# VH-VL binders against o22797, part 7

Target 1, 202 residues: o22797
Amino acid sequence: MEGTVFTPCLEGMKHVKSDQGEMLTKPFLELCKTILPVIDKFGAAMTLVKSDIGGNITRLEKNYLSDPDKFKYLYTFVQVEIESKIAKGSSSCTNGLLWLTRAMDFLVELFRNLVAHQDWSMPQACADSYQKTLKKWHGWLASSTFSMALKLAPDRKKFMDVISGSGNIQADMERFCAEFGPFLHDNHKFLASVGMDDMKAS

## First folded at step 4 (VH-VL; framework fv_dusigitumab)

Design h20
Fold by ESMFold2-Fast, scan of step 4:
Structure h20 (fold): chain C 202 residues (1-202), chain A 124 residues (1-124), chain B 111 residues (1-111)
Amino acid sequence: as target 1 above (202 residues)
Amino acid sequence: QVQLVQSGAEVKKPGASVKVSCKASGYTFTSYDINWVRQATGQGLEWMGWMNPNSGNTGYAQKFQGRVTMTRNTSISTAYMELSSLRSEDTAVYYCARDSYDYVWGSYYGMDVWGQGTTVTVSS
Amino acid sequence: QSVLTQPPSVSAAPGQKVTISCSGSSSNIGNNYVSWYQQLPGTAPKLLIYDNNKRPSGIPDRFSGSKSGTSATLGITGLQTGDEADYYCGTWDSSLSAGYVFGGGTKLTVL
């Protein structure tokens, strides 16, 4: 492949903000879609993460398409749902945005660990990243299921070869963490400002 | 060790602009948001906005929208707040303050580190 | 003026206790974390309480916070003359004009 598995993602990051710094719905969701091929490279170990991210992208996209002018800016979903008193519902776009952001936190932390600890195995990196991100929000059943899925994690060296393509994977992993992380921070900052950042799994 | 140090006092004419700086030290500048808060003499605290030093993203209070710009220079760990079209009512002490928010695990620690303040006087 | 309502002043004797109230709405206190700030005369504010009821390192346990519905309270026990200051509550506001809001401030006098 041209570049690395992160090449479409890194290009997409340039388009998610308006001139005034507002998060744009369609470019943000398109950016998130570029992560799905990255998750695919982990194989069966990331089936739960793939399903969660894909489902939340679909939820937000369907609602965006119902009124693109109204939902031009990402956080409008949350504001509308707060006014309607449905934001905390399990099927809400607010809940979808929160869980999408949390799943992406996990991936950023995972690649941060892979960059920082080149001696760690893939299961070690995944387990540490899960502990620091998603585990807090999951019940023990989900945590146990995720732990079992990690036994299916790919060999690190083979995984790195697959995601490298023709580009510099080390540099692209570093850029992914440095550039994607701030968008997730902005989502959490907004969600915290509206009291929607601390919801547990339904 | 952890500090925010602001630029010195300013005296401006009505209609001018002022740019206040806030230099961070003792922590990773890009890991915490910077808020700007002002206080007129004998009055309460008034929030103006926040800036994410990693992304450059901002959020401004509606009252200041169109007059305030918050920026940063990551190479020198410095945040800036520029307020334009100054009025006598803008005479105040301007503070920068760090948000101690753990974005990964979702905990808002409040504005835990404050600059010493910059007095801005707008006088004809 | 202020979106969050605090009493303008409170007073008590040394060694006594006081509570300072902060009243808001569903879009601010009801839905968000409340912080409390102490401002000694001529100084920058200092964080006393965050996450409704937690103390930063170095804040004595004489200071406590609580939140119920759309109201929050700051409690101060064992009052000392050094506690004379202005006290502000603060929280995020979830409305379409979202941003951080402070209470009007309460001047504490220890006589």
Scores: ipSAE 0.006, ipTM 0.511, lowest interface PAE 12.0, mean pLDDT 86

Design h21
Fold by ESMFold2-Fast, scan of step 4:
Structure h21 (fold): chain C 202 residues (1-202), chain A 124 residues (1-124), chain B 111 residues (1-111)
Amino acid sequence: as target 1 above (202 residues)
Amino acid sequence: QVQLVQSGAEVKKPGASVKVSCKASGYTFTSYDINWVRQATGQGLEWMGWMNPNSGNTGYAQKFQGRVTMTRNTSISTAYMELSSLRSEDTAVYYCARDSYDYIWGSYYYMDVWGQGTTVTVSS
Amino acid sequence: QSVLTQPPSVSAAPGQKVTISCSGSSSNIGNNYVSWYQQLPGTAPKLLIYDNNKRPSGIPDRFSGSKSGTSATLGITGLQTGDEADYYCGTWDSSLSAGYVFGGGTKLTVL
C-alpha cells in the first residue's frame, strides 16, 4: 500500500472540526470508518472490536441520514435525546456514541502501547490496552469473550510489516495516537458534562 | 420467547391506505429498531424502511418516500407501517423484522426476528 | 433491479455442496457486514448468517458465509431436502438514504 494503514485516517482527521471547533457528524463518522481496515489487519483477535465499532458507526450514520441538517454537529444527538428523556436507552445514539468512543479509546491505547513498548508481544499489548479501557465497562461474559479473542492476536513482526506499506509506521502510529486521542477526549468531556459518560453494559 | 406478531390480511381498493401493525413481545421493545420489508408474489425481498421505537426516528427507502409512514406506540410495544395511495403493484406480503443489536459482538443491522407477514391485496 | 446480484437458481443432489454468490459494490458489501436469509415456501424469512460468517443459535455448521472485496458467498454442505428454499443476501448501503438492500434471491432445488 502507498503510505501506511493509517494514511486515510490521518487525512480524515483534518475534517472533523468546524472552523468554530465543533465536532462534525459526517466527517467524524467517516474518520471512524477509516479505522476499520486497520482493525482488519489484526485478523480474528479484533473481530469483536470491529463489529462493535462498525455497528455503532452504522447506528449513528443512519440516524444522521434521517435528518442531516439537524444532526450536522455530533453532540446534537445527545442533546436531543436528553431533552426527550431517551438518552440512556440501549438503542440511543448517545449509547452508540459512548461505546464507539470507548472502543476507539481501546485502539488508541493499543497503538500507544505498541509505540512505547516495542518489546511487548501483540497479545500482551492487546490485553493491557483492554484492561485499561473497555474491561471496566464490560460484564463477566463480555470480558471473558474479549480476553480470549485478544489472545489470537498476530505475530508482532508480521503485523508491523503488513501495516507499514511504503510509509513510516512508527511516525504514523504516534500521529494517530496524538491526533485521534484528543477527539475521543472531547467526546468524553461532553458526555461527562451531561451525565452520560459512565453507563455500563446491561 | 421473542416474537413479532402482525395484523391480519387486508384487501384495499386502488387509492386507499393500509396500516399494518406489528406487536413485539419477549424483549425490551425500545432497545431494537424495527424494519419493514415487502415481497410481491413470486418476487424478492424489498426493504421499505426502519423505525427506532425509542426516538421515533425513521429512514425510508427512496422508492417509498412520501407514501410510507412508520410509527410506534411504546405503551403496547407495537410498530405500525402505513402505505398510502395504493396501486395494484403494492399487492404483497409485508413483514416487520427486528434489527439485531448484540453488545457483546457489536453486531447491528441484520434482521434476527421476523413477523409472520401481512398479505395486502390491492384490487378494484 | 436488485442492487446485489445473485444467481436466480442453483441445484444439487442430497449430500452435495452448493455455493450461492452475492455481488455488490464498495457502498454496500465492500464496506459493510453481509447477512443471509433463508425463506422456506410459505414462510417468513429466517436469519441464517450474520456478520459475514456467523451463525445464530440453532443454525447447523454446514451453513457458512464468507466475504471478499465486494462479493459474499453462502456455502451449504451435506444438502438435505429441507434446504429447498429461497436464499437472500442483505447488507447496509450508504449510497441509499439510510438503506438496507437485498439480493434478488436464489432458489435452491435439491434434486
Scores: ipSAE 0.256, ipTM 0.741, lowest interface PAE 4.7, mean pLDDT 89

Design h22
Fold by ESMFold2-Fast, scan of step 4:
Order: C-alpha cells, then sequence, then structure tokens
Structure h22 (fold): chain C 202 residues (1-202), chain A 124 residues (1-124), chain B 111 residues (1-111)
C-alpha cells in the first residue's frame, strides 16, 4: 500500500458533514465501507463483526437509494421511522444505525487500545474494547461466541506489519480514533435525544 | 478551571423533599454525564444515579427508583437532584460527580471531577 | 452491606508500601473496569485510578492499580502522612441493569 489501511478512511472523513454541520448519509456510509478492508486484516476472528457491519450498511444504503433527496441527511431515517412508529423494529434503519454505530465504537476503542498499550496482545486489546462497548448490549450467548472468536485473533506484530503499508501506522491509528470517534458521538447524541440509544439485543 | 459547585446545606423534616444543585464550569456541560453519590454519616459511598445533560436521560439505582429525580438546565450549566419522602436515614452528604466524555452510551465511569458536597439533615 | 469487599483498615509506616484489595464477582469486577478513589478527611472523593490501572493527570506513579479475575488491587508505594484517607474501589455491575457500585472503603493509617 502507498499509505496505510486507514488512508481511504482518513480521506473519507473530510466529506461526512455538510457546510452547516449536518451528517450526510452517502458520505457516512461510504466512510463505514472503508472500514471493511481493515476488519478483513483480523481474519476469522472478526467474521461476525464484518457481517454485522456490512448488513447494517446495506440496510441503510438500500433505504437511502429509495429516495436520495429525502434521505440526504443521515438522521432523517430515524425521524421518519419515529413518525411512522416503526423505529424500534428489529429491521428498522434506526436499529441498523444504532448497531452500526456500536460496532464502530468497538473498532475505535480497539485501535485506541492498540495505540495506548503497545505491549498488549491482540486478544487482550479486543477483550478490553468489547467489555467497554458491545458486551452490555449482548446476551450470554453472544458474549460467549465473542470469547471463542478471540482464539482466532491474529498475532499483534504480524497484524501491525500487514496494516502499515508504506505509511506511518501509529499516526494514522491516532488520527482514525481522534477523527472518527466524534462522528460516532454525534450519532449517539442524536439517538439519545429521541430515546433510541439504549435498545438492547433481543 | 474545571469545577462543580453545589448548593448549601439543607435541614428538612421527615416527609419533605430536597433539591440539590450542581453548577458546572470550565468545560462543555453537555459532553459529560453527571453522577450523584451520597455518603451517610460514618458510612461509605453510595451511587444514586446518572443524568446525561445533553439528552436529559437518566438511570437510577434501584434503591432510589421512585423517590429521586435528576434534571438539568443547560442554559446555566446546572444539574439538579431531587429526593422526595425524606427519612432520617437520608441524612448524608450528597455529591455530584462528572463522568468521563464517552462515545458509548452507558460507558463505565471513572468520576474525575467532584462537587464539594451538600449536607442534608433530616430532623424534626 | 457493600457489593464489593475491601478490608476495613490497613496501616503502615512512612516510606513503606501498602496494598488494598477489592473483591467482587463476575458481574462486576470480572466483566468491567475498576476505578479507585481517595477521600481525605472532610473532603470530596478524588479519582486515583480508572480503567483498572490508568492514572489521571496529576496522580503520581506511586499509586498503581491492577485487576485479576474478580479482584482488584490498589498499590501505594513511598507512603506519606498525607496519604491517610479512606480508599474506595468502584465499578459497574452488569447484574443491576446499569448500576455503579462502590466497595465498603478502607481506612489507611500512616503511623
Amino acid sequence: as target 1 above (202 residues)
Amino acid sequence: QVQLVQSGAEVKKPGASVKVSCKASGYTFTSYDINWVRQATGQGLEWMGWMNPNSGNTGYAQKFQGRVTMTRNTSISTAYMELSSLRSEDTAVYYCARGPYDYVWGSYYGMDVWGQGTTVTVSS
Amino acid sequence: QSVLTQPPSVSAAPGQKVTISCSGSSSNIGNNYVSWYQQLPGTAPKLLIYDNNKRPSGIPDRFSGSKSGTSATLGITGLQTGDEADYYCGTWDSSLSAGYVFGGGTKLTVL
């Protein structure tokens, strides 16, 4: 790679907000898609995480494409679904946005741990991030599945070599956490403002 | 300077209500949760609940559910905790404390900034 | 009765090391991050440690934290008379639906 695995992500972050500070649907979803190759570098350990993220992106994208002018701004999905009384449904775009945001919280926290604790193993960094982000929203079965998946985690040194490319991976991971985190925070603040941020898994 | 400043001591009769205020300064009030913690005379710390100043959403400890209400006024960066149906065992020092800035709803709390405390005495 | 168990008191001489234990269960310490708080007489609590072993800005290296299984430990080296205080561990308890719990507190005496 000319840069690092984060180079497309960092470029995509420039386009996420309108001149008025509004979250744009298409640029946000395109940004999320640039994370999928990053998840691939973890191999089998992240197969379920990748599937979940990809599914939520697809759900939101299909709805966006049904009326791009109407859904130009990300939070319009939530507002429309609240008005229609379907926002809390398991197949809703509101539910999809919440779980997409939560999965991205996990990834940001994981890379934050990798930056802050260069002596931590990959399973240790993943377990710590999971406890802080996703675990409270998951039941026993999902938590047990995650614990088993950690046994498939890549060697940290090899993983870092793979994602580094020709660029400065430490600087790019720091920028990823610093710049992507605020977008996720904005999603949570909006969802909380409409009572949609605390839904648990069925 | 980041600080939380609480209202002054209160003396209340059994059955009354008390409302304690907590004024934030030196940081963006809406970016951090406010927790309420009390300490009865000679006892340890007891967590009462949290309030998100941006959304107004709250979470209360089971022991206080139905008697406590946590609110805020963002225009003056002030949080409030109101405890009703006061009993003698509610005599305590009440603290507000800031949770860390977090991207995840309901994240673990290291409470890094504390108010000075408000003594509430419930007596006849 | 507190959900997290701490010894009620510990004592040591100036310059010595003390450790304060905090014991819980899988639903609290086992699954969550631990914080430690110092409360000097007549003052509000002060955060010493968060995320099991991290120090806020301004907390000296002589304070350290660790966690193993369902137990956590606060270590204080180079003990000073100014360290006389009550020390509390704290964490989330997953069994209480988003509840924060404190240990019963440990009174440290420096003699």
Scores: ipSAE 0.005, ipTM 0.453, lowest interface PAE 13.4, mean pLDDT 85

Design h23
Fold by ESMFold2-Fast, scan of step 4:
Structure h23 (fold): chain C 202 residues (1-202), chain A 124 residues (1-124), chain B 111 residues (1-111)
Amino acid sequence: as target 1 above (202 residues)
Amino acid sequence: QVQLVQSGAEVKKPGASVKVSCKASGYTFTSYDINWVRQATGQGLEWMGWMNPNSGNTGYAQKFQGRVTMTRNTSISTAYMELSSLRSEDTAVYYCARDSYDYVWGSFYYMDVWGQGTTVTVSS
Amino acid sequence: QSVLTQPPSVSAAPGQKVTISCSGSSSNIGNNYVSWYQQLPGTAPKLLIYDNNKRPSGIPDRFSGSKSGTSATLGITGLQTGDEADYYCGTWDSSLSAGYVFGGGTKLTVL
């Protein structure tokens, strides 16, 4: 492949914020879609993560397309649902955004671990990242199933070869963590400011 | 058991409107989106739109925009699809279907439970 | 217009295997999960496969799904007369004017 598996993602990050620093719905969702091919490179270990991310992108996109002018800015979903007292509902866009952000936290932490710990195996890096991010929000059955799935993670050297393409994978992993992380932090900061950041699985 | 039960067959004149109901049972009605899908005689499945029963938010296929309205009554766990300005081409079986999702295991959007269908015949 | 392309018909004898293709684009199959629906004559559609390759409870393992790039396939082994039906693929389409889209359907005739 031209560049690395992160090349479309790094390009997409340039378009996420308005000139005034507001998170734009359509560019943010398009950015999130560029992560799906990255997740595919992990194979069976990431099936649950990919389903979660894809489903939440679809939920947000459905609602965006119902009124693109109204939902031009990402956090409008949360604001209108809070005003209507439905933000904590299991089918809400607020829940969709929260779980999308949490799944992306897991991926950023995973690549951060791969950058910081060259000697860690893929299952080790995956398990550590899961414990620091998603595990606290999952119930017992979900966490045991997820932990078992992560043991299916690919061999590290083979995985790195697959994602490297013609580009510099080390630099792109570092850049992914450094640039995508702040968008997720902004999401958490907003959700926390309105009391929507600590919801458990519904 | 999880079920969607639709209203009975309708015969309408061109220019009339029809309102099909879909009553949910066996699950929390407000937790799952409802899709509406139609099928003209001898034709394939055609998606019309979705409705979120918690929020009331809807999304309609471009072809039906301006003619379709999807609503719900949460007190009786019932979804409705109203199609106006009926034409002979609207003669079809109309289905409601539940979008499934699971935040614990990942969000899986697929139509796992279907109503039995409502035949709408538009004839002069 | 985002249209998923399926062959209009396929036929095989009892006990044989068939594969039904579903071709799309990046805005639908490429970026989203594919479901397959079985419609027996005179009945409502029934979910057969979800998440590209998962079976709901009660669906026998003779039915399988797969996805590669912008295409998906439904495989049916050990064909039975009761499998004679219309099969539809479906997925979300991310293009501006589209929502959920279905393939045109494939009529499976068991000879």
Scores: ipSAE 0.034, ipTM 0.645, lowest interface PAE 6.5, mean pLDDT 88

Design h24
Fold by ESMFold2-Fast, scan of step 4:
Structure h24 (fold): chain C 202 residues (1-202), chain A 124 residues (1-124), chain B 111 residues (1-111)
Amino acid sequence: as target 1 above (202 residues)
Amino acid sequence: QVQLVQSGAEVKKPGASVKVSCKASGYTFTSYDINWVRQATGQGLEWMGWMNPNSGNTGYAQKFQGRVTMTRNTSISTAYMELSSLRSEDTAVYYCARDSGDYVWGSYYYMDVWGQGTTVTVSS
Amino acid sequence: QSVLTQPPSVSAAPGQKVTISCSGSSSNIGNNYVSWYQQLPGTAPKLLIYDNNKRPSGIPDRFSGSKSGTSATLGITGLQTGDEADYYCGTWDSSLSAGYVFGGGTKLTVL
C-alpha cells in the first residue's frame, strides 16, 4: 500500500470540525470507518473491538440518515435524546457515541504505548491500554473475554511491517495519537457536561 | 417466547393507503429496532426501512421515501407501517422483523425475529 | 434489480454439497457483516447465518458462511429435501443511498 494504514485516517481528521469548531456527524463517522482496516491488521485479538466499533458506527449512521439536516452536528443526538428522556436507553445514540468514543480511547492508548515503548510485546501493549481505558467500564465477564482475546495479538515486528506500507509508520502513529485524541476528549467533555459519560456495561 | 404478530390481510384500491401493524412480545420492545421488508409474489425480499421504537427515528429506502411512514405505540408494544398512494405493483407480503440489536457489544445489522407476514393486494 | 448478486438457482442431489455466492461492493459486503436468510415455501424468512460465519442456536452445522473481499458464500453440506427453499444474503449498505440490502435470492432444488 502507498503511505501507511493510517493515511486515510489522517486525511479524514481534517474534515471533522466545522468552521465554528462543531463536531460534524458524517465526517466523524467516516473518520471512524478508516480505523476498521487498522483493527483488521491485529487479526483475532481485535475481533471484539472491531465488532463494537463497527456496530456503534452503524447505529449512529442509521440514525443520522433518518434526518441528516437535524443530525448534521454529532452532539444533536445526545441533546434530542436527553429532551425525550431516552438517552440512557440501550438503543440510544448517546450510548452508541459513548461506547464508540471509549473504544477509540483504547486504540489511541494502544498506539501511544507502541510509540513510547518499542520494547513491549503486542499483548503487553494491548493489556496495558485495556487496563487504562475500557476495563473500568466493563463487567467481569466482558473484562475476562476481552483480556483473553488480547492475548492473541500478533508478533510486533510482523504487525509493524504489515501496517507500514511505503510510508513512515512511526510518524503516522504519533500523528494519529496527537490528532485523534483531541476529538475523543471533546466527546467526553460534552458527554460529561450532560451527565452521560459514566454509563457502565452490564 | 419472542414473537412479532402482524395484522391480517388487506385488499385495497389503487390510490388508497394501507397500515400494517406488528405487535411485539417476549422482549423489551424499546430495545430493538423494527425493520419492514416486502416481497411480491415470486420475487425477492425488498427492505423498506427501519424504526427505532425508543426514539421514533426512522430510515426509509429511497424507493419508498414520500410514501411510507413507520411509527410505534410503546404502551402496547406495537409497530406500524403505512404505505400511501398504492399501485398494483405494491401487491406483496409485508414483513416486520426485529433488528438483532446489541448496543454495548457489537451491534449488528441483521434481522433475527420475523413476523408471519401480511398480504396486501392492490386491485381495481 | 437487487444490489447484491446471487445466482437465481442451484440444484443438487440429497447428501451432496452446494454453495451459493453473493457479490457486492466495498460499500456493502466489503465493509459490513453479511447475513443469510432461508425462506421455505409459504413461510417468513428465517435467519441462518449472521456476522459472516456464525449460526444462531438451532441452526445445524451443515450450514456455514464465509466472506472474502466483496463476496460472501453460503455452504450447505449433507443436502436434505427439507433444504428446498429460497436463500437470501443481506447486509448494510454504507453509501449515501444507504439501507439494508438483500441479494436477489437463490432457489435451491434438491433433485
Scores: ipSAE 0.261, ipTM 0.744, lowest interface PAE 4.1, mean pLDDT 89

Design h25
Fold by ESMFold2-Fast, scan of step 4:
Structure h25 (fold): chain C 202 residues (1-202), chain A 124 residues (1-124), chain B 111 residues (1-111)
Amino acid sequence: as target 1 above (202 residues)
Amino acid sequence: QVQLVQSGAEVKKPGASVKVSCKASGYTFTSYDINWVRQATGQGLEWMGWMNPNSGNTGYAQKFQGRVTMTRNTSISTAYMELSSLRSEDTAVYYCARDSEDYVWGSYYYMDVWGQGTTVTVSS
Amino acid sequence: QSVLTQPPSVSAAPGQKVTISCSGSSSNIGNNYVSWYQQLPGTAPKLLIYDNNKRPSGIPDRFSGSKSGTSATLGITGLQTGDEADYYCGTWDSSLSAGYVFGGGTKLTVL
């Protein structure tokens, strides 16, 4: 491949915010889609993570397409649903945005661990990232399922070779963490400001 | 048991409107989107759109924009699909179908439960 | 148009194996999970495969699915007369004007 597995992601980050700093719905969701091929490189260990991210992207995209002018800016979903008193519903876009953001937090933390700890195995890096991000929001069954999936984690050296392509994977992982992280922080800041950042899974 | 039960067959004249109902039972109606899919005689499945029963938000296939309206009544767990300006080529069986997965770990969308279908015939 | 391509028909004898292909693009199969639906004559479609390769409870293991790139395949082994049906692939299409999209359908005849 040209560049690394992160090349489309790094390009997509340039389009996420308006000139006024507002988060744009369509560019943000397109950016999130560029992560799906990255998750594929982990194989079976990330099946649930990929399903979760893909489902949340689809939920938000379906609702965006219902009225693209109204939902041009990402946080409009949350504002509209709060006004209608449906934001906490299991099928809400608010819930979708929260879980999408949390899954991306997990991935950013995972690649941060891979950059910071060259000697960590893939299961070790994944377990640490899960503990710091998703675990506190998951129930017993989800946590147990994640632990079982870690047994399918790829060999670190083989994984790094697969994602490297013709580019500098170390630099691209560092850029991914540094540049994608702030978008996720902005999402949490907005959700927290409206009381929607602390919902738990069953 | 999870079920979607649709209203009975309809015969309409060209230019009329038809409104098909889909009553859900055995699950939390507001947790799953409802899709509408039609099938003309001897033809394939054609997706028409989706409706979120919690929010009321909808998305319609481009072909049906301006002619279709999807709504719900949450108090009776019933979804509706209304198609206006009927033409003979709208003669088809119309299905409602539930999206899979509510919004937890591993959420994804496919149609896991289908109604039995409603035959709509548009003729003189 | 965001229509997935399937062969219009396929046939085989009882006990044989058949495969049904489904071809799309990056905006649909390439970026999303594929489902397969079985429609017996005169009935509503029934979910047969979801998430590319998973079976709902009650679907025999002789039905299998796979996905590679922008194509998906449904495999049926140990063919039975009760398998005579139309089979449809389906997935979400990420294009602005699309939504959920189905393949044109494949009529399976067990001769």
Scores: ipSAE 0.289, ipTM 0.757, lowest interface PAE 4.4, mean pLDDT 89

Design h26
Fold by ESMFold2-Fast, scan of step 4:
Structure h26 (fold): chain C 202 residues (1-202), chain A 124 residues (1-124), chain B 111 residues (1-111)
Amino acid sequence: as target 1 above (202 residues)
Amino acid sequence: QVQLVQSGAEVKKPGASVKVSCKASGYTFTSYDINWVRQATGQGLEWMGWMNPNSGNTGYAQKFQGRVTMTRNTSISTAYMELSSLRSEDTAVYYCARDSYDYVFGSYYYMDVWGQGTTVTVSS
Amino acid sequence: QSVLTQPPSVSAAPGQKVTISCSGSSSNIGNNYVSWYQQLPGTAPKLLIYDNNKRPSGIPDRFSGSKSGTSATLGITGLQTGDEADYYCGTWDSSLSAGYVFGGGTKLTVL
């Protein structure tokens, strides 16, 4: 492949914010879609993570397409749902955005650990990252299922070879963490400001 | 138990509109999207759009944009699909179908419960 | 034309095994879960398989599904005359025309 597995992701990051710093719905969702091929490189270990991310992208995109002018800015979903008293519903776009953001937090933490701890195995890095991000929001069944799946993570050296392509993978992993993290932080800041950042899985 | 029951057959003239109803029972109506799918005689299934009964939000297939309107009445757990400017090509069986999604494990949208269908005939 | 490609027909004898293919692209099957629907003559479609390979309650285990890349397959073993039906694959399409898409359908004849 040209570049690395992160090349489309790093390009997509340039388009997420408006000139006034507002999160744009379509560019943000397109950016999230570029992460799905990255997740595929982990194989069976990330099947649940990929499913979760893909489902939430689909939910948000489906609702965006119902009125693209109205939902041009990402946080409009949350504002509309709060006004309608439906934001905390299990099928809400607010819930979808929260879980999408949390899943991406897990991935950013995972690649941060891979950069910081070159001696860690992939299952070790996955387990640590899960514990610090998604685990606190999951019930016991989801937590047990994710923990078991993450033990299936690929060999680190083989994984790094697969994601490297023709580019500089270490630089791209560092850029992914440095540039994607702030978007996720902005999502949490907004959700917290409206009381929507602490919902747990059933 | 869980059921979707549709209104009866309709016969319309070209240029008219038709409104099909779909009454849900046996589950929390506002928790699941409703899809509308049509099928011309001897032809395949064609997706028309979805409606979120909690929010009222909708999404329509490009082919039907400007002609279809999907609504609901939550007090009677009923979804509606109205198609305007009818043509002979709109002669089909129209189905409503419940969408189900598990966001925690990422099970994508699929149609698990279907109405029995409403035949709409457009003829002069 | 249908967005997802299925063979128009397949046939086999009672007790035999048959497979029905469904081919798409990265924006639909490649990026999303596949469902299969059975439509008996004169009836509404019925969900047969969801999430690529899962069966709803009440669907016998002789029906199975799988997905590889941009293609999906429905397998039916121990064919019965009651399996004569049209079979449709379906999935979400995440392209600019985002929405649910169906295959053209496959007519199964049990001879």
Scores: ipSAE 0.008, ipTM 0.527, lowest interface PAE 9.8, mean pLDDT 87

Design h27
Fold by ESMFold2-Fast, scan of step 4:
Structure h27 (fold): chain C 202 residues (1-202), chain A 123 residues (1-123), chain B 111 residues (1-111)
Amino acid sequence: as target 1 above (202 residues)
Amino acid sequence: QVQLVQSGAEVKKPGASVKVSCKASGYTFTSYDINWVRQATGQGLEWMGWMNPNSGNTGYAQKFQGRVTMTRNTSISTAYMELSSLRSEDTAVYYCARGYDYVWGSYYGMDVWGQGTTVTVSS
Amino acid sequence: QSVLTQPPSVSAAPGQKVTISCSGSSSNIGNNYVSWYQQLPGTAPKLLIYDNNKRPSGIPDRFSGSKSGTSATLGITGLQTGDEADYYCGTWDSSLSAGYVFGGGTKLTVL
């Protein structure tokens, strides 16, 4: 592969914000889609997180397509749903954006750990990242299932070889964390400001 | 237990409108999208659009934009699809189908289907 | 015609194995989950496979799904006469001019 598995993702990050610093819906969702091939490289261990991310991208994209002009800016979904008293519903775009952001938090933390701890095994890095991100929002059954799946993570050396391609994977993982993390942080700041950042799975 | 039950067959003249109902039971109506799919005689499945019963948001296939309206009444767990300016080529079986919510979020598959409503457009 | 391409027909004898393909592009199969639907004559479609390779409760394990790149495959082993049906793949299309899209359908004949 030319570059690394992160090459499309790093390119996509350039388009996410307007000149005014507003989060754009379509570019943000397109950026999130570039993560799906990265998740595929983990195999069975990431089946649950891939399903979650893919499903939430689809939910947000369906609603974006219902009125692209109205939903040009990502947070408009949340504002409209708050005004309509439906933001906390299980099928809401607000709920979808929250869970998409949380799943991406897990991936950013995972790659941050892989960069910081060259000596950690892949299951160890996955378990630590899950503990710090998604676990607190999951019930015990979901948490147990997810934790067991992450123990099936691939061999680190083999995984790194697969995602490296012709590029510098260490540098690209560092850039992914440094550049993608701030978008997720902005999502959390906005959701927290409107009381929508603490919903649990039910 | 979990089921979608549709209204009965309709016969309409060209230029008329038809409104098909889809009553949900056995699950929380507002937790799943309702999709509408049609099938002309001897033809394949054609997706028309989706409606979110919680928000009322909709998305329609380009072909049906301006002619289709999808609504719901949450108090009776019923979804509706109205197609206007009917033509003979609108003769088809119309299905409602539930979009699937996964435990880890949502994804798009249609797991529960209504029995279908035959709509015949003829002079 | 159909955005997703399926063979129009496939046939095999009872007890044999059959594979039905579904080809798309990056905007549909390439970046979205694929479902498969079985439609017996005179009935509504039935969800057979979702999320590329998962079976709903009640679907026997002789039905399987897979996805690679922009193509998906439905596999049926131990064919039975009751499997005679039309089979459709389906997925979301992420382009602004589309929504959920179905393949053209494959008619499976046993014997």
Scores: ipSAE 0.008, ipTM 0.548, lowest interface PAE 9.7, mean pLDDT 87

